VH-VL binders against Large ribosomal subunit protein uL10m (mRpL10). Designs and how they scored, part 17

Target 1, 224 residues: Large ribosomal subunit protein uL10m (mRpL10), of Drosophila melanogaster (Fruit fly) (q9vpl3)
Amino acid sequence: RGKINIQRPKAPHYERARVVAVTQPKYPELPKAKSCFKTRAERTQQQQENPYNEIIAREVRNWLDHSRLVAFFHLSSITADDIFRVRVQLHKQNLHLKSYGSKIIEQAVKNTRYEAIVPLFHSNHCIVFSPDPEKTAALLRIVRRVPQMVLLGGIVEETMLSRNQLVAYAQMPGLHAVQAQLVQTLSQAPGHLIQQLQAHQNSFVQVLDVHAKNQMNEETPKST
Short names: E, the ipSAE of ESMFold2; O, the ipSAE of OpenDDE; V2, 0.75 times the mean of E and O plus 0.25 times the DockQ between their complexes.

## First folded at step 3 (VH-VL)

Design s24 (from a37 with heavy chain S103W; framework fv_anetumab)
Fold by ESMFold2-Fast, scan of step 3:
Structure s24 (fold): chain C 224 residues (1-224), chain A 120 residues (1-120), chain B 111 residues (1-111)
Amino acid sequence: as target 1 above (224 residues)
Amino acid sequence: QVELVQSGAEVKKPGESLKISCKGSGYSFSSYWIGWVRQAPGKGLEWMGIIDPSDSYTRYSPSFQGQVTISADKSISTAYLQWSSLKASDTAMYYCARTLYDWSGHFDYWGQGTLVTVSS
Amino acid sequence: DIALTQPASVSGSPGQSITISCTGTSSDVGSYNLVSWYQQHPGKAPKLMIYEVSKRPSGVSNRFSGSKSGNTASLTISGLQAEDEADYYCSSYAGSNTYWVFGGGTKLTVL
């Protein structure tokens, strides 16, 4: 009686392993004969931190390397059924919706040209990958009807684009030469999108810092 | 070691049904797509279609849509290619091959091939 | 149907270099950096030699290299050896409706 995912993009191996690892416990205690005197929690931590995190990080690098369109979204609370419907619609257009933890994203992109995207993922997020940059218009049409997904920006033809630049790219005719020229003219110095997002984060940090300083300044020092 | 092992050669008459197999071993079968490639005698390679064994999602080449059915049973790590009614023009070598991504796909491991001969 | 155009045959002598071209359209080779090259010896399954235009799988000699310019991809084999004699096929991603297309194949003869 399990649900069958008919049009599901290929999941990373770690997701399958993680699902399989969710056990309905008939034997809740691990027999000591089957352990090398390490607790289950210690073995799980050892396995998850080093081997599994690196496996998923390589999967993210593979998606980035194989995709000519990458779009970044903030993801608000959404039901499993709703996100599944979105995944199905996107997959029909060769668009692959993925979500990864911020630490995994950081591992995947550190020491690469995309390291600057890490601040995008400190909150709930998802990424859409595609080998086909002409599908940007289809992506935006689908996501326009999903209020829980807010476009932050993307990468087209290895060029980082802001939200407005990506929207402009989507509005161009599907002529390869015209689209390639548009990407070149829309491109900013590396890190433009991140600079805009860092400004938002810096503004938030500044608000917190001002609040803390105002509370500290309102506290009267006692002189002696 | 990663291996794809295909079923043996088949000799059939026009109008007969046929199902050939491709068994994967040495890797996580559901983590890779399985593609089918046809090669007519003395001719080049033709892509037929691809399946994700994890959910049985299939894509077909426009030339083979409706002509064949691709399926998979992940519990036994086996993919299948089948015909409801064979034609003489189906005479060919059939290869299965795996790829990690359906769109970026480069086929890194191939089966040995199944020769299908359809004769009257 | 053959979607990508390759020369039917090429030949070279041991130690020389040869190049095999693979010409498509702006909708396949021209649009995507997803070109693969396969080597096929008589009676054997194809073997992946190059993927994503220019990348080599582990175990493939550095004598094999790939490149792309516009709608044409090229496979170059340097330092030709007798065992390089085989049929070579290019393949390209051709969009979400078609997925993959193959070239007609090139027979390489080492003289």
Scores: ipSAE 0.006, ipTM 0.448, lowest interface PAE 13.3, mean pLDDT 75

Design s25 (from a37 with heavy chain S104E; framework fv_anetumab)
Fold by ESMFold2-Fast, scan of step 3:
Structure s25 (fold): chain C 224 residues (1-224), chain A 120 residues (1-120), chain B 111 residues (1-111)
Amino acid sequence: as target 1 above (224 residues)
Amino acid sequence: QVELVQSGAEVKKPGESLKISCKGSGYSFSSYWIGWVRQAPGKGLEWMGIIDPSDSYTRYSPSFQGQVTISADKSISTAYLQWSSLKASDTAMYYCARTLYDSEGHFDYWGQGTLVTVSS
Amino acid sequence: DIALTQPASVSGSPGQSITISCTGTSSDVGSYNLVSWYQQHPGKAPKLMIYEVSKRPSGVSNRFSGSKSGNTASLTISGLQAEDEADYYCSSYAGSNTYWVFGGGTKLTVL
């Protein structure tokens, strides 16, 4: 009875189980046995195997492969007329607003370098594609006037960027070499970004207060 | 061998939160649903709910809808049953068990049970 | 919650046969061939003995058999042995609004 009175669930037990599970041998996933009755999850899985879904998934993969700028948005309730006006304004800047079902997106990015984006699409969403990453500033200027669209993040030159990193990218001058370096350093600690920009462009010394940022003391590196 | 191993016995006071676990081993965890069954002292078995670990889809007994939360983490082959605020009436043995189907299934392997005692 | 009716107790002698009934409605036992039987020894987890009315899992003695007639499912244990003394629970699928329901359990005594 003493063991019953003193036993308590703790977070450390959960963390230990997680670590152990990662090192355990993996078991191959077995197909679930099927009856004449199907669960909701099984019906959803069969829909994903529809050949028409594969055609649309191929379209999504083509957009991802041919776009140097991809931006992800949460989409709140918006009228068809309002979204059409936004789509037209974006199109004038070579920005293409697309909406796809979550299952189509999962099918399109499964086993690709973009698989990490899947969690972004479990709610109402839309995606903007462009072959021109210089249009990031124009995109953010247009979307700022559309409160129903909330920026979640994006992909620039095949590099995944958070919302804050994408905003930083939009604020940079249109120098291709500087922007390529910025994209590479945004995937690293923010301190490295300052050093890389300073190495390539002395004009940035006036724009960025490197001395003030270097004096900032932080326990953990900031990544956005 | 197929095994379901549950967390140890718990002694709690009314109003406290609790999360108990059920870890599967010896099989593909995501290929089976995990159900939770309650047994009050000296009483019979009572189904609470079920989860598909592959997508975290859940189904609850009408009697337990809103009373408990069932979740799973397929990366560590573990299912969970949790209470935000325990009541003395929650004192029971709790079993996890696996099944291939969510409606027409039978529970072929059972955990050893977790005794939860809620007293003041 | 108890939706299926079982006798509270049954008894038999070693070597005899006994039958435990499980009575539901036309909406559960009567509609579906999805009846399971579980054996539970004191202080132990339940063990599946019969599924889909009459099928046995691997490792379960052929002394255990299941059947169904109308709204009543039955578990029959032939050649009773002392180790069969346990509580027995029936379970049935009861439709998409209720899912699984259990019987109240039957205590089997081997005298």
Scores: ipSAE 0.000, ipTM 0.389, lowest interface PAE 17.8, mean pLDDT 75

Design s26 (from a37 with heavy chain S104Y; framework fv_anetumab)
Fold by ESMFold2-Fast, scan of step 3:
Structure s26 (fold): chain C 224 residues (1-224), chain A 120 residues (1-120), chain B 111 residues (1-111)
Amino acid sequence: as target 1 above (224 residues)
Amino acid sequence: QVELVQSGAEVKKPGESLKISCKGSGYSFSSYWIGWVRQAPGKGLEWMGIIDPSDSYTRYSPSFQGQVTISADKSISTAYLQWSSLKASDTAMYYCARTLYDSYGHFDYWGQGTLVTVSS
Amino acid sequence: DIALTQPASVSGSPGQSITISCTGTSSDVGSYNLVSWYQQHPGKAPKLMIYEVSKRPSGVSNRFSGSKSGNTASLTISGLQAEDEADYYCSSYAGSNTYWVFGGGTKLTVL
């Protein structure tokens, strides 16, 4: 019918990063030398690795900014051959499977609208990136056959979606449906969205715990 | 500082095997893909293929699929380009370059190049 | 057979502006805002000058700028200097079946 106006959250986010200390990471002043050579080498290595984490975090932010579709998954134990086959299938659909350490993800999304995703990465994880949001349906079709990958949520056109919202998005045939979904998600408070994403992850853990408990109970011998 | 260092020039005969290397330093090697780009004498750049060192996943240009093998050893931060049987038409300069992601990345740092000459 | 079309050569005088075109199809340049430009001096490796159509990496002169219209991307060099004399290559993402394609290259001569 008519064009639906996309409403933005009233509360602006504040970010103050200017050219201040953190944007120019300098090695901390070296303490007086200790007798243990290995301790000095470890400190030097640890300080040397800090600049890499910052650079990689900035690059991860670039991935998020350039991907119109980002999907987050819990990843259970999977063989190298199996993940390779999944990667090949995803790649045919312009879907790119990547994994980053939780500390790097946290650093990349800190003080951004995507900070809500951090709790998703406290356990084994992987992320699928794509420039094409219309590939969401293909993504879910492929992942449905991979029990080791459990969808937690995602980002479509810079808008965070829960698992159920992303599944619903995959079924939407046109631009108006997409805009309606984005308006709904964009108008939600960040706190409520974070809680929804965390609840989904917790629900998955709960399902695994219940399954394990039921299996243990079933194997318990009957006494007579 | 970020650097990609390639192996030295090679002179080979047709039918010989060859493996050239590209070693990354100054960054997390497994966090970036390594691409290989060929430049025949007096000609332009041709993308050959790319590898994710984190799991050794590879993609090849249709023109180079089956003609070369790309591999990587993340424990020593080194990527490789290999031929089982060289042809005279393989004479070219070969560059390695890193990119953040294969679908919308760009090659931000390049190796110095390895000249491969194949002649009878 | 899939390649981007660039003029074989362009020339300009010091202080002038020149533009190098890079023409592809709707399946590469036209579909994606993922065009890069590389400068290559004789005997040296290529250097990234522009990425994602119009962005400059740190250390690249403000004299270099990029743009795109439809299936054609353009590299513009303003205030032309002798050191700009080099070969320039465009590159575009061309989909998950092909990945990356390069243009044929343009030799810039500063007269």
Scores: ipSAE 0.007, ipTM 0.453, lowest interface PAE 12.6, mean pLDDT 75

Design s27 (from a37 with heavy chain H106Y; framework fv_anetumab; at its last look DockQ between E and O 0.05; V2 from the best seeds 0.00; counts 0 for: pae E 9.3 > 2, placed apart)
Fold by OpenDDE, look of step 4:
Structure s27 (fold): chain C 224 residues (1-224), chain A 120 residues (1-120), chain B 111 residues (1-111)
Amino acid sequence: as target 1 above (224 residues)
Amino acid sequence: QVELVQSGAEVKKPGESLKISCKGSGYSFSSYWIGWVRQAPGKGLEWMGIIDPSDSYTRYSPSFQGQVTISADKSISTAYLQWSSLKASDTAMYYCARTLYDSSGYFDYWGQGTLVTVSS
Amino acid sequence: DIALTQPASVSGSPGQSITISCTGTSSDVGSYNLVSWYQQHPGKAPKLMIYEVSKRPSGVSNRFSGSKSGNTASLTISGLQAEDEADYYCSSYAGSNTYWVFGGGTKLTVL
């Protein structure tokens, strides 16, 4: 009984090969996932006065109002697949990546404290929202590894931050860590102060002793 | 002023290990990525890899994956390129360079280069 | 492997405009606007001249401009000067695994 060579299966008979070739399911090439992010040109053309723009604008406002962390990114030729991967990574950290048209953003932030962000949305952009400002470091860690995403700036705790400021913020120890450090520093301060005070006193005593010794030596009459 | 200073020229034999360095100054070292670029004598530039000094996240070109190790010590603002076993074909000028921003791959500042000569 | 093809050499006279092409072999180069150009003088480190296809870093002359059409990026140098004689390299994001590649380089001679 010839050992069925599982590593090199004999080519099927010509007829079987023909049937297999014809019956191979032609899986439709998955439509190359069109970049979910329409080019600026595509977005501008589609920004017809859509009655839904107001609804979307309201959504954007809602995100802005309920987010303690908002980051703005320029997108440079990112594919749908790439953005999906990033979205998944961000989602795992409770970070929500959204993309809106410039007109929608303008409408959303009109007459609000966020109106200053409008100039950031002249090209392909996305926004990342989070309810947790402590996720800033996690956000930056993820997006910095994506060359197609360029950090422009953000809003943390209702404060607009530049790119550099946001990076700096992410590098800061958490509030609790800072508080802990502060407490530690404050707890050490009295000890250090006491040491310094004691050191000065000791130094003063030493100087006085030297002075006293010198005076005693001067009062010893040269017994001629 | 931003400056990258690389270690001096190296002359080695095949099979020897080597670690060369690139020290950054004049900027926040951890805020920018560092890349390495090879240039063989009379040849073009070859992208080797990049590293984020903040967490030592590294990316390599497929051609250099497993052939070299890129590392960084942010405490001393230094990036490294190392070989476990040098080959004659490793003879080249090696440049370190800072990225313009994050993982952009655009190198705005360059070191002076380190010449590595591997000869039997 | 993604390869960027450049002409080996280009020449021009002072005051002329020259163009150096960089053509990617894969659709990936066409997909990303992450192209950069470097200038390298003999015995010197490369210098970034163009990034993101057409953006100029601070301190780079406006004589240098970049464009892209399809899978081909182009560097144009207007008003050619003697100091422009150098090797020029294009670079592009290669896509998968977040790595970059350089072109083969172009030697520019100013006649």
Scores: ipSAE 0.733, ipTM 0.868, lowest interface PAE 0.8, mean pLDDT 86
Fold by ESMFold2, look of step 4:
Structure s27 (fold): chain C 224 residues (1-224), chain A 120 residues (1-120), chain B 111 residues (1-111)
Amino acid sequence: as target 1 above (224 residues)
Amino acid sequence: QVELVQSGAEVKKPGESLKISCKGSGYSFSSYWIGWVRQAPGKGLEWMGIIDPSDSYTRYSPSFQGQVTISADKSISTAYLQWSSLKASDTAMYYCARTLYDSSGYFDYWGQGTLVTVSS
Amino acid sequence: DIALTQPASVSGSPGQSITISCTGTSSDVGSYNLVSWYQQHPGKAPKLMIYEVSKRPSGVSNRFSGSKSGNTASLTISGLQAEDEADYYCSSYAGSNTYWVFGGGTKLTVL
């Protein structure tokens, strides 16, 4: 009972968090999308040209499977010195900053409970893992001083949270209090919470739509 | 109902100090950040800075760094914008506005504004 | 400093659709889905109309919609009405510069 199930109470333990995060994706599979990407055979062949891809992908799966807190960030240009300082600060709080190539992430989550989150990793990104969901507040306090890291969302106790939900979670004192506060928030101010949830959902859908258009090599102006 | 209520209009002379306020109600004040936005007469909006009232962590626009001080007193749900020495160019409408997080990218509720007039 | 470029004014007839553009750079509008739009009537505080590029807060008419392509965000107002006459500002987060930036504003005139 350490889980908060907002969307799908009967789903499997960790797959519930993944299903909630991508409950209604609009990502179409189009012929142009395949023509802009390498074919499945080409992707498999490219992966064989780097024999360590599967070893690294297993590391990513291990982090995802054993972390009770996972936070996803967009990463802007940052100096090696600055990212090192951030990594050290995070490590002191049992927060582990990782960056992986997009194809390694795709391979790591292929046919796993995390597969639906792959589109989050097509842009420049980094990931923070921790066994301690209570460290969410510390994570956010450190990262707010790092404008190059922009929070996209996260997974806490097997539940996918939007950016706004993760920030709200960080302000709560404990597991029992978190569950009570989330229920109270949903019952007392549904308009604001619905707005936050829909904002995250729509942002995710828009990223997928832009990706699909770019894969079709579409040069359409954004004029209505 | 979420509300941000700002202090009243001010008429000042160059060189004087000033502290204006923004009181939040209808929500958990410490759970949201407060930003300050300037609008000179007939001009556009300019972001000045932002504060997390929970621990007073503050970030300023480069254009306003060193010109103003942003502070908050969470015990009375109030944020402040302060000048040590006003200039005539500080004549403007000043808004406080609420956002969930420093990189949320939007202000969902705004105060009514405080008109500051600085003239000899 | 990062500047978001908006047209100074746009005009439309009642019932028509108009679009207001907001052009930034790859470091702000292009990198983040954190564009918002504000409506400001004379003597009033700005009102949030669109956030995160395309999302509407509760109470905002579905006549207002937002989109983004590359480094340009757009606000579209369909079924133009007299009360839509106002100033409109876009805003974007600029992570590499650690601040939020507003566009210069667009005055919408309903003919």
Scores: ipSAE 0.006, ipTM 0.529, lowest interface PAE 9.3, mean pLDDT 75
Fold by ESMFold2-Fast, scan of step 3:
Structure s27 (fold): chain C 224 residues (1-224), chain A 120 residues (1-120), chain B 111 residues (1-111)
Amino acid sequence: as target 1 above (224 residues)
Amino acid sequence: QVELVQSGAEVKKPGESLKISCKGSGYSFSSYWIGWVRQAPGKGLEWMGIIDPSDSYTRYSPSFQGQVTISADKSISTAYLQWSSLKASDTAMYYCARTLYDSSGYFDYWGQGTLVTVSS
Amino acid sequence: DIALTQPASVSGSPGQSITISCTGTSSDVGSYNLVSWYQQHPGKAPKLMIYEVSKRPSGVSNRFSGSKSGNTASLTISGLQAEDEADYYCSSYAGSNTYWVFGGGTKLTVL
C-alpha cells in the first residue's frame, strides 16, 4: 500500500481522537493506562507465577480419572439459589455438579484423549461427575426439569457419547450385558464420537434405525 | 417394524371434549418420547408438545401450554392428546411422532394423522 | 412462537438440482446442530429426510443432502424426479423455553 496522494490520514485520526475525548472518564483513571498497561511478557509472567489454574486443573483431571460417568451441559442464565437446589438434589444421587472456567478445562484435558471437548466449554457450561454410571437415568430425570441445563453429551466407562447415545444408555441402566454391549458398540469410532458430542449429533440412533429397518425382533427390547 | 397408528377422524361441535390416540408398535414404547404436531388446513406444521411414556413427563410448546393435555399409558403403548373444550380454531390434522429425547432434534416415525373438524 | 423462514415455493426440471433454505436466529438454527427436514406429499404424513443438519435415515435417497451456515440451513435435492414434488418443512431445536420450531414450508414443483 502507499497511496499517499489519495489518502485522508487525518480523517481516521480525527474520528478516533474525538471518540476518545468524548468517552474519557472524569475520574483520575487517565493514569490507569500506566497502572493497567503491562507488556505481553509481564502479563504472561503474572499468569505463570499464579499456580491456581494448574491446581484446579489437577482437581478436574482427578474427577475425570475417578468418575465412570461424566455429563456435559450447556448452562443458560440461572440464579445461584436455583443451581444450589439442583446441586443438592443431584448430590443425593451421588452426582456432583461442578463448574470450571474454560481455560482450566483446557489445561486439564491437554495431552489427553479428551482434548477435543474443549470447544464445548467456550460458552456457559457445567459438568456432572459420578463414580456410578447406573445413575445416568436419575441424572437425566433430574436435569430435564431444569430448563437452563441442556445436555451436550458425556463420558461413560471412558467412552465418549453424544447426547442421544447417553440417553439410550440411560434406558438400559439395570441390564449389565446390554450396557456392556451398548458401550462396546458406541466405542467403535472414538474420533467420530467426539465429533458427534461436539456437534450434538447421534450416530447410535442411526445404528438403531438401520437395525429397526432390517427387521429387528420387537421381542428384544434391548435392541431399541 | 416400527409403526404409529392413530385414531380415526373426528367431527365435533365447539365446547365438546375430545381425546385422540396414538398407538406404537414394533419397538420399546417407553424408550422413546411421543410428540404431537398440528397442521391447520392449508398451513404448515406446528409442534404442540411431547411426552415421556416411562413416567408421563410432558413438555408443551408455549402456544399450546394450558390449551391441550398430553398423556400416555405405557401398558398399552398408547399416547393421547386431549381437549376439555374444543374451538373452531382447533380444526386441523394432528400427527403423533416418536423421538429419542425432548432435545433430540427430529421425529423419525410418524402416525398417519387424525383429522379433527370443529364446526357448529 | 417463532417459525423458521422458508421460501413459499421453489421449482425445477427433472435432472436438475434445487436448494431450499431455512433461516432462523442465533437462538435456534445458529446455536444447535439439530436441524431436520421433512417431506410431505398431499394427504400424507410427513417423512423424515434429513436429521442433525446433514444425516440421512436409511431408505432416503442420497440425492437429498443437508448443510448449515450460520443461521441458515439448506436442503439440496440433486437429480430432481417427479416423485420429489411435495411440501418440505425444516425444523430446529430452539432452546429450553420453546423446544421445537418448524419452518413455514416450501412447495416444490417439478416442471
Scores: ipSAE 0.007, ipTM 0.499, lowest interface PAE 9.0, mean pLDDT 76
ESMFold2 (binder alone), look of step 4: mean pLDDT 92; pTM 0.938

Design s28 (from a37 with heavy chain H106W; framework fv_anetumab)
Fold by ESMFold2-Fast, scan of step 3:
Structure s28 (fold): chain C 224 residues (1-224), chain A 120 residues (1-120), chain B 111 residues (1-111)
Amino acid sequence: as target 1 above (224 residues)
Amino acid sequence: QVELVQSGAEVKKPGESLKISCKGSGYSFSSYWIGWVRQAPGKGLEWMGIIDPSDSYTRYSPSFQGQVTISADKSISTAYLQWSSLKASDTAMYYCARTLYDSSGWFDYWGQGTLVTVSS
Amino acid sequence: DIALTQPASVSGSPGQSITISCTGTSSDVGSYNLVSWYQQHPGKAPKLMIYEVSKRPSGVSNRFSGSKSGNTASLTISGLQAEDEADYYCSSYAGSNTYWVFGGGTKLTVL
């Protein structure tokens, strides 16, 4: 026949040509679109990374490293005048009330021994720092009259303490060695020897109850 | 990055008033105390007093209580040392310095110093 | 006033070690682990070299070390260099009545 008409690229050959055209990358990336994409990504990243926050985070870390007492508080709605009065009372006892944003605290404690404190700062908060752990009793006496400040816990001698453990610490006499060892016992720090834990518990009980509960169990430490 | 910049040298007569300044930069000014330290010509260092800029709480050395006034303006990151009436014995170099804790800490960054000369 | 006793001067040669003493009382150096050492070159502000008896700030050479025994603190400079020639001051917290006390200063000469 008409071989010319039969061999002409009609619907079947036309559709195959369309398939070949569609499978090739016909649309090159526009420099404008690519540069805008990268600029947006870089801008978004820079907005998430604030250089000033890094400076303040290092300062928070410096406070944590040089303070032997750190106390964490939830802060309910409080006026500027009220917090100022509390700050003045705390300063008289060498207690330093600081307030930092949650992102700054997270950045400061990330990859440190204090990373566990981050959940405490998901709501309004403040921190009290002191070089003197013997001021814990004075701290608790002052904040007892400030219902807007709720004690969450703290760090004493590099050891994390719950609210109840920090209250117990405040009742100790002002003996540095005994207080430091008690802090370790209350936190049940890994690696303490059984004899050391028994000695710490004996010291704690003797301070609170003088011979009451441990006479039958811990009367004489091992001395071989 | 942390820097304390003090005001320029002063030459005064006895009985005149004077206020010198110390401006902090590169850190959160209210997060640290500012202390003032005096050094008379050819003599050693003397602590004068210290201020918390967050609430303007001050402490003074017994030797300088009532002799000078320390103040701060946290909105411009500046601390001040002021005399109501200068004496010839006030001739000295005056340093401001930053500390983490009030009188129990150490001074980690120092201003360049302000020389005050009081002569008749 | 000066409450802490330092020698007026010490001298050494390059590469040697020297020690500067700082003697106080039981109410300052003896009571608190808050002893600091400052280096001052002529015409310049003091620089913190040691804090809390024995700790070094970042940027301070490990040739500088501090210690305390009873009422006496010591600054030791090992591998002495020409740039170490300066005045050195000790300082201690002395309680809330007195606050700070300083030593009279020690002039180090590198020969």
Scores: ipSAE 0.016, ipTM 0.542, lowest interface PAE 7.4, mean pLDDT 77

